# Designs tried in a protein design chat: VHH binders against DNA primase DnaG (dnaG). Part 35

Target 1, 371 residues: DNA primase DnaG (dnaG), of Nanoarchaeum equitans (q74mb1)
Amino acid sequence: MAKFAPVQYKYIIKAEFEIDGIVDREDIIGAIFGQTEGLLGMELDLRELQKQGKLGRIEVEYKRVGNKTIGTITIPTSLKAVETSLIAAAIETVDRVGPAKARFRVKEIVDVRSSKREYIRNRAKELFVQLLSKTAPDIEELRRELEEAYYSKQLIEYGEEKLPAGPLVEKSDEIILVEGRADVVNLVKHGILNVLGMNGINIPKSVVELSKRKKVTLFIDGDRGGELVLRNLLAAGADIDYVAVAPPGREVEELTNKEILKALKSKIPLEQYIKNLRISINNDENKEKYKELLSKVFDTKKAIVFDEQFNIIDEKPLEEIDKLPSAYGIAIDKILDNETYAKIKGKYQLILALDSNVNAQERVITLKDIQ
Short names: E, the ipSAE of ESMFold2; O, the ipSAE of OpenDDE; V2, 0.75 times the mean of E and O plus 0.25 times the DockQ between their complexes.

## First folded at step 16 (VHH; framework vhh_8fcz_2)

Design u3 (from t6 with S31K Y110S; at its last look DockQ between E and O 0.08; V2 from the best seeds 0.00; counts 0 for: pae O 5.7 > 2, grease 24.6 > 24.2, placed apart)
Fold by ESMFold2, look of step 16:
Structure u3 (fold): chain B 371 residues (1-371), chain A 121 residues (1-121)
Amino acid sequence: as target 1 above (371 residues)
Amino acid sequence: QVQLVESGGGLVQPGGSLRLSCAASGFTFSKYYMNWVRQPPGKGLEWVSDISSSGGDTTYADSVEGRFTIIRDNDKKMVYLQMTSLKTEDTAVYYCAKDRWEYGTFYFDSEGQGTQVTVSS
């Protein structure tokens, strides 16, 4: 029995348009056919090419912004490269949609076979590494290094600070803001391409400026370090709209695709996240002990170390903070800065301070958190 | 054009069950993740659940996990939400939505009128 086979396209023309008016899809398609009619001769007439199955259906996606219509068109063709290029150039000559002024610009012509082969090559490499990790687990670190190297090649640098970013950060109206490069690599690996990283807790000027013109979702680790990052962003004047949080005990850089999507789909407004933080601290059974320890150290220029029962073990002037023993926690009469953190990193599970400008891995509670 | 028609809502007591349905047309249904989102009275949209294009993977908001089940039938172009152990907090208009990618950002395309679920004593 004879069967109809799908048309196999060779190229896809992708073009953007801006129209000074409110128009519909049919108006846009009609302008394309009408204004190119006769332009390329009978052999390349778009109407005839479509009847012959050599030009696919023109797909239009658009949005209306004020009194303008902007969007993209996608035209699959089975024509050769030169004919495809002529069609693309003809599309750029369309200067009206109905009574409205229009501009069309071809952004790219995609070679369908090359794009498919590229996908197959990249996916095959991923599956091969996955197979090796199952059959030869003693190379797991090498597998991770190969995956990171592969996906990091798809990153771009953003801004003067050369921040790690996914390739779509500039084009998207919304961005996902993460702490570092490893987070960006993981999100890009899983298809989240509008992501921007910061290099540690130092808030880049480019991040603050971008946040004022795009919607920003801050995606933070499931530990308590994310509050510091948010506070530093807000103090720098960044306009954060939403917060997404990794599952408890998980870091953004290690999340699976499912965990990433769930966290992003479950994002909450910044105001609600801040409210939740205040409620959590107010309900902490040890809140009064934190207040007592901070009160004892306040304005003394000292640090106090304490055990899990919140009994004071030792006390020294801040100048001698490195001489204090390791313990459950430490309370200090200063803002936790890089110099001080370097002297106490890894010695304590809980740090009580007046404020903090360090994204410590330990739990940090500041005077503002309990006031 | 994309059409999503939700149905199956109603009034139910706490602890009860309902099954919501969504009939899809106007797009290649089997290509897309499908979602349920809800809008409680006087509040904004809240994501509830999604299901992969093949139906092999499902994800749920923490507030409904263990109580709700999302199911799809690609042949009938249907998505369902089986709800059990309903709470008054589940009262909302429920919408089904298709994932949409725009420059690497996904949005929920919710084109239907929704279906009202009311959980009250």
Scores: ipSAE 0.221, ipTM 0.725, lowest interface PAE 4.6, mean pLDDT 81
Fold by OpenDDE, look of step 16:
Structure u3 (fold): chain B 371 residues (1-371), chain A 121 residues (1-121)
Amino acid sequence: as target 1 above (371 residues)
Amino acid sequence: QVQLVESGGGLVQPGGSLRLSCAASGFTFSKYYMNWVRQPPGKGLEWVSDISSSGGDTTYADSVEGRFTIIRDNDKKMVYLQMTSLKTEDTAVYYCAKDRWEYGTFYFDSEGQGTQVTVSS
């Protein structure tokens, strides 16, 4: 989010500094006030101006580089241009911070009004889109198109697959991976620029490759569809580090800024997420259905695949498990071992097994879990 | 803890060449962009060059474009800066810096001691 000075300020002095020593913010601020005192007369004394509300708080950002302190200062003013310039020049006369030699240099004086006008222009566009949504709620598709058009300039195409992405997806050491373009648009709208979207269920190669060299937070919808995306990613060999989840029943594309930030801040390691999914199985309302399916494979040496309604789609001997199609779930008669898991990895959202000793990434439910 | 140790600086004549090295530790090196920054005498810290996590993409400041080359070795956790056609204005303390990403913004982590490069006739 762009930081704006209060409306009362007209200009912002931006300066950079180098200090030949390790100092803190208080030292820096103290030096500025102390060494500028009296230079421009009492009428332009920094402390006096602050008391009068004509000078804002001096913001200091700094970092340590070796034995030096380097950073920037930002000073908002409601003074005239000439007065502001004089103050800026005075700041450049600061030549020490505590015992350390210092150098201050004014980088620029920003006209706040100009910046605000730009903000107003952009914000007006956003609000216009929102207004259209409110006035014509039945034109959701049109609203989406307009939003996409508005933010499209900020989106880039990533990889050979031309995936929708934020402009900083490559530059960032960490990326947010989302399901689709609409999600990307929403995140970019809210200032998240290191986002990458996938197109559909098929996991692009570029995503897999990128995941190997980036920290990846998968941001999924608060539904089972999101879980499926995760499964497919893992099956494709993508390295997912964290998982963020939208609120229950919510889609990433519809989240507010606050919701996005909350979700991302609440991201959990992939392993923890998987663990949590397993725990939730204990309270699953479909326990009886699971038992029924398991009973059908019990001592039959067969595998049965089923849909989301738990209707059987196909069945094969366990030896022919490779011939079974992808489906919502599979029920297996024998212990889920590494070899068996390898054959079914990524093909099913739900694995029902009499027993399992495999650290599966899929949702695995055993008879023990539902007893 | 992130550690960056720069080396390879020295005194060279204008038109000369120098190769800087940075040894990185304390983080997953292959996950981050790496940068070189420099601080000329009496001036602020300025960005010089960066290289992507994989090493496939490099960017340079206009002032050094065509003269400097940044390279990294992820196996050794090293980043290098090959400097050629050095100018007096290249005189500075050079630092290696790691990108740090926060939502919406990226920063530089520069905690090394730096290495002095002096270009003088």
Scores: ipSAE 0.021, ipTM 0.407, lowest interface PAE 5.7, mean pLDDT 80
ESMFold2 (binder alone), look of step 16: mean pLDDT 82; pTM 0.839

Design u4 (from t6 with S31N S53R E102K Y110H; at its last look DockQ between E and O 0.02; V2 from the best seeds 0.00; counts 0 for: pae E 8.4 > 2, placed apart)
Fold by OpenDDE, look of step 16:
Structure u4 (fold): chain B 371 residues (1-371), chain A 121 residues (1-121)
Amino acid sequence: as target 1 above (371 residues)
Amino acid sequence: QVQLVESGGGLVQPGGSLRLSCAASGFTFSNYYMNWVRQPPGKGLEWVSDISRSGGDTTYADSVEGRFTIIRDNDKKMVYLQMTSLKTEDTAVYYCAKDRWKYGTFYFDHEGQGTQVTVSS
């Protein structure tokens, strides 16, 4: 609970100071009173104001650093804003504490009422959400709106990796997984509160662990980058249940509310997504390139790795397939079986094979697929 | 109890049209977005379209965009789906569903029996 100043005070002056000497609290307070005396007239004399109850006790916190004294002062006041400002300014004129040179700077003047109002506002939102959850089961949409309003500014850090997340990522049985912080920010802004960001290409351990205990919808960009993220997740052992995809060429971080909702409503099971990807391969403009690469390995007992432009990077006998570097793709003169797949799992985005008997997470294109 | 009763399905040829209807009861109809979802043979539920509370905003799955039109009548507590240029892939049981939101997840609780749409030559 935010400690509020007593109701009698309206403002709190917070100032910092640095003194070129070792002084005590009494010296500091004495200097403030002494050097401000008469500066603003008798009506704004600090001692007089304290007697009248218009100024509270001056609180001083300080530490000694070498031969210096550094700290803060806090002065509550029930004065008007203008008067408070004058007092604050006067404090900044204090330039000596005992024999030592001093510098005072007002950090801020806090409006106590404003802070209370803010608290009330936030608490009221929270309470209202709670109330709605109890009283009207048929007002879920209203509840959602309130939750959005309440949590919209509350990004949290999740896991040891301090991943960006929505505030309800742990409380939800289902989560939305996105690529980065910007995505999280956008989704939270639009009321998606059970979101987790991966903070890059490397799949965090916490994400993998979380995926094992929660239902996960991966929300990816409408480009090849998103597909790569999915592949990496699967390679890392994450359990993905659904895939939502941004419109073609769009990033999740840029989506409107309507686009987000549509994408999420249109989520598909992972298996179906993978299947769809395979279907799309049949219409792939690169069919001829695939054929060419496969033709190069056909009956050669070799594996060829290639880049995104389908340039050959390296080739090895199948027996040495484990010695091939990571690349965009690999073409194999063998039926892709579990043993062969195990050797190349996670190293390539595209696998060209004569045939496949494995449920690979990577994009696998066989001769049958390109006929 | 929430009740949603779908009707209007049938057998049509490719390129044909159908109009589905859904009668809603048991909840404040105007407080919810309404959806049409469908279940193709051997597949899971897929979202087709939704319409806002007032009916002023509509959204469609990419597969049906430009061909289907969702409308609602809050006074009659009805939601409709006008389907045109029907394709064989539109074959499914169609359900009406009120919007259910839980944080970032949409649920399509269809309470009705659905209506069968078959597109075949």
Scores: ipSAE 0.691, ipTM 0.906, lowest interface PAE 0.8, mean pLDDT 84
Fold by ESMFold2, look of step 16:
Structure u4 (fold): chain B 371 residues (1-371), chain A 121 residues (1-121)
Amino acid sequence: as target 1 above (371 residues)
Amino acid sequence: QVQLVESGGGLVQPGGSLRLSCAASGFTFSNYYMNWVRQPPGKGLEWVSDISRSGGDTTYADSVEGRFTIIRDNDKKMVYLQMTSLKTEDTAVYYCAKDRWKYGTFYFDHEGQGTQVTVSS
């Protein structure tokens, strides 16, 4: 289907002129048509092109300075670039207007469609410069948002869950597994294209299945939250081969190229990572104090609350555990279950128990931690 | 559903030997360290030994090191505790347990009834 509207112009010829005399608009237009007549053949004759609607109205802006006329002309055209250029060149041959000597020079030929792109580009640069006057966190946050929007278009969807992924996730024998979409975007931005996100803590079935077919490096945040992700993956049956960890206190989604490469090159086998975690708890300076408190509560059917120096503040039978005051920590003579946790949630920073069946928000130390 | 079934206990003389077995099901066995813990008469739980996912790393409580050996078979989903040079102080109910992580701290759980080991004349 052809266009059903007046011809949309594709190019605009802009030319400057200087005329050694006083002339009016009609003299200038007449000179342009008259002196280009026959130069480019009938197919590119300006009068004929205007009759066909392929050449727009010639707009003239001028001022008179002394005995001279100076100004500009603007000529819209729907012709192709080559023909437009020929017409522009022909206009430069105009050497008089009426009796006066004239000089025409084409200043530019503007692509009408690219002017929108050019405007967007220039305006974006102006807006960016205006934002540089803000605080560093403000500027960094905005830059991050713009880059995330840009790179998010380069992701593919993986599996039934439509997981965010880099384009090379199926081709590679190895994948890098990250928690969410923002992590995937950041890695893709830095050239890591065999990356797959899980959309949070919910462990997708497609991830578990993929982990059994490919070598998987789990790339987690430097905080303790990343350990929860690994735990959930293992519980779901995923086959994780390596762990890479962001620098302490950093999230994968915020890492620089250098930090990403360093973390990935420093990846360790999962078995070693687990061993390191177990060693870390064994090096806790307060481990013997945890043993002492658990021993004191053992077989008493009681709970004991204690301060930061591990001195006992109060104790009560387990049946009255909700009547104990808030304190630094509590030790209980039972397995921490949902019922008990509901009674003590938020009252303590540390919970010592025989074992635990709940994921408490507080730190929980059990007998196996006291090897 | 995590299931751990211990067996192989019994009555043995001091200096004797026993091999305990633990059959695991209901979880991805090869993803977890496995442990043996014991409960002596009238006392609380006491950790005995653990073994890494691959079986390449083992650790033991000081009281049993050199006398007990923990072994795993990931294909059969089994954990074993070879016990030699048994002492009366080894008398306990022995439980098999898997590791469980909780917010930067390792925990273990056991769901089996255990197997009784009695060392006496």
Scores: ipSAE 0.012, ipTM 0.576, lowest interface PAE 8.4, mean pLDDT 81
ESMFold2 (binder alone), look of step 16: mean pLDDT 82; pTM 0.840

Design u5 (from t6 with Y33H E102K; at its last look DockQ between E and O 0.27; V2 from the best seeds 0.00; counts 0 for: pae E 3.5 > 2)
Fold by ESMFold2, look of step 16:
Structure u5 (fold): chain B 371 residues (1-371), chain A 121 residues (1-121)
Amino acid sequence: as target 1 above (371 residues)
Amino acid sequence: QVQLVESGGGLVQPGGSLRLSCAASGFTFSSYHMNWVRQPPGKGLEWVSDISSSGGDTTYADSVEGRFTIIRDNDKKMVYLQMTSLKTEDTAVYYCAKDRWKYGTFYFDYEGQGTQVTVSS
């Protein structure tokens, strides 16, 4: 009737010690807790971690030889590899047990879930040397460095462009397409191995070709950049089947496992995503301002530039559109075509036009969108 | 042979409640994340909710968050979906599914006939 709930330790730290004095088990354990207190910050405080069940009991085996105490400690953790490595490095800084001089050396970190963790042991030793020669580094910065080094080795290069990819991109019938390398690293870190990255806004030929052979889910950031990536892919002729979107204001590269899986499970067909973009514009709190600006320019043969508060900064005839200053946005009394876009490209974040025949990198809102 | 048997559907009014059940067999139930997915009339499959193998983590589609609750009982090999504040948009055949991993991605393994939920005045 009792549920089975096994202990889930991920790593075991094994260290050796030599102490120039006669001490007992409690002295050794006390020194470990005492001399690491405050060293790694609150989130990696060993007493707190043990209280939370994330650090197991420290097991000590020792013998007394003459006036010395020599032995081994074993520390189980349920923490990830990076945090375990930091704790292991901190243990090597313990230099006293009571009044006696001590030397601690991490012998190994055993990976109870994977044999691939031997690489982490070697890296932990290297980082300990760095710690000894520096002021206290930012633990979060160090954690990111270790994770990126580890998971970057899982990536392969795809195509002539040498695109960052997960190891199963060729094998899978379905591909998750992301903007860049950091996104690929984050997805591989969380077990998504059929992922392919791009060079941001520039669409590689290999991506377009692959999209015609496999089902593609485009996984984009929840901001303006993500929508731009989709537009550029479609303009290049890529065959995108689904869209998954990071939460508003979040980037794919920063998502947790839970957020990644939720976004991927909630993917929607491309046509529905495009429909939702139209509906979102209709519910935009600034819709009245867009309509007002377009009405001001309508049938005037002019263009009007405006700031973020929708105040008009300047206006000129369409023939002089290239002479308008850069601003938050521009409204034009014209269908946006390639000729006009060439003259305003990169000068504005928002373009209001009567219609558009151009896949601009900027956000474009037309009369149809305002309806 | 994986078997997932859904039940508990029916006709309800908007604002009503239903509790769906899924009986699982033919696999090690406690090792898998379990999902509810649904297929609205004339539309494709839509993910609704999942629950981790231990039951410790749940997630929900934005359209149902706050209204639906996924529950599992590993001893009975059951998954439930408690539905409240039902809307006409919730009309669909509801399927229980387990995660299946293939070539670095997941798929929904839905083997049952599903259970029909109809929300209409």
Scores: ipSAE 0.328, ipTM 0.796, lowest interface PAE 3.5, mean pLDDT 81
Fold by OpenDDE, look of step 16:
Structure u5 (fold): chain B 371 residues (1-371), chain A 121 residues (1-121)
Amino acid sequence: as target 1 above (371 residues)
Amino acid sequence: QVQLVESGGGLVQPGGSLRLSCAASGFTFSSYHMNWVRQPPGKGLEWVSDISSSGGDTTYADSVEGRFTIIRDNDKKMVYLQMTSLKTEDTAVYYCAKDRWKYGTFYFDYEGQGTQVTVSS
């Protein structure tokens, strides 16, 4: 509950001070009263104003730093804005506390009413959204707009890793997973409140755990980087249900509202996405290279690993496939099965096989794909 | 209860045109964005197009952009999909769907039986 200043006061003067000596609270307060006395006339004398209840108690917080005393003063007033400003200015004229030189600076004058108004405004928005949800179910667009307005600035931290997230990430049955903070900020700005961002290359444990409880739409950039993110997620054991993709060459963080909505509406099941990726391989410029590699392993009962330039690095019998080093790709004279996949999982970006019975995370190219 | 009744489907040759219609009832039609979605044989539901509640804004899937046009009549509580330059890939059951938004997730409320569109030579 926002602690509001007592209704009695209209303004709060907040000032900072630095004193070139060790002084106590009484010294500071005394200096303020003493040095402001008579400066603004009798009507604005601080002592008189306190007696009249127009000026509240001066609160002083201070700490000693070496041979100096530094701190803040807070003075509530029920005076008008002009009078309050004059008093504030007068406080800045205080130049000594006891024998020590002092400097006072007004940091701000807080309008207590304005703070309350802001609170009321924000709370009213919240309550209105709640009301609409109950009484006006047919006002979907308005509800959405209000939610967006209310939550648009409420980025939260999620999990032990303190991941950037929308405020409704836990409340939602479905979440949108994005790559980074900037993506989260953009999506939240546009009313996507059930968003979670990943920090860095490593997949956070909290993301993996959350993915097991909620339906997850991975929203990736329209570039090769997005595919890599998906791969890493799957490798980490995350449960991804859908994939949304930004327009080609676009980043999620830069998308417009319309683009975001389109992308999300166009989300596809993970399996379909993977399938589409495989289909795209048919048009791969490296198709002939794939054929060549597969031809080399065909009927040899061997596996070969190769680099990004498709140079063979090593070869082993299929029985020793687990002894092969990590590389860009592997070609195997076998139908890819779960057992074989388990042995090579995470070691290669590209798997060339005769066929596949495995829903692999890696890019798998089979003979059928390159025909 | 939300009711959506699709019509206008049929068999057409590639390059042909069809106009689908959807009659809506059971909700405040003018308060919702409307969508067309389709389900190709053996595939999942695919979003095709949407139109804002006022009709002032339209969006299309990349696969249909430039070929399909969505329009609505709020007075008649109708939404239409004009399809041109039809392709075999457009073969699907087409549904009209009310837009539902919940905490950042889009849902499509389609209660109709859909209308079959078959594009074949």
Scores: ipSAE 0.568, ipTM 0.865, lowest interface PAE 1.1, mean pLDDT 85
ESMFold2 (binder alone), look of step 16: mean pLDDT 82; pTM 0.835

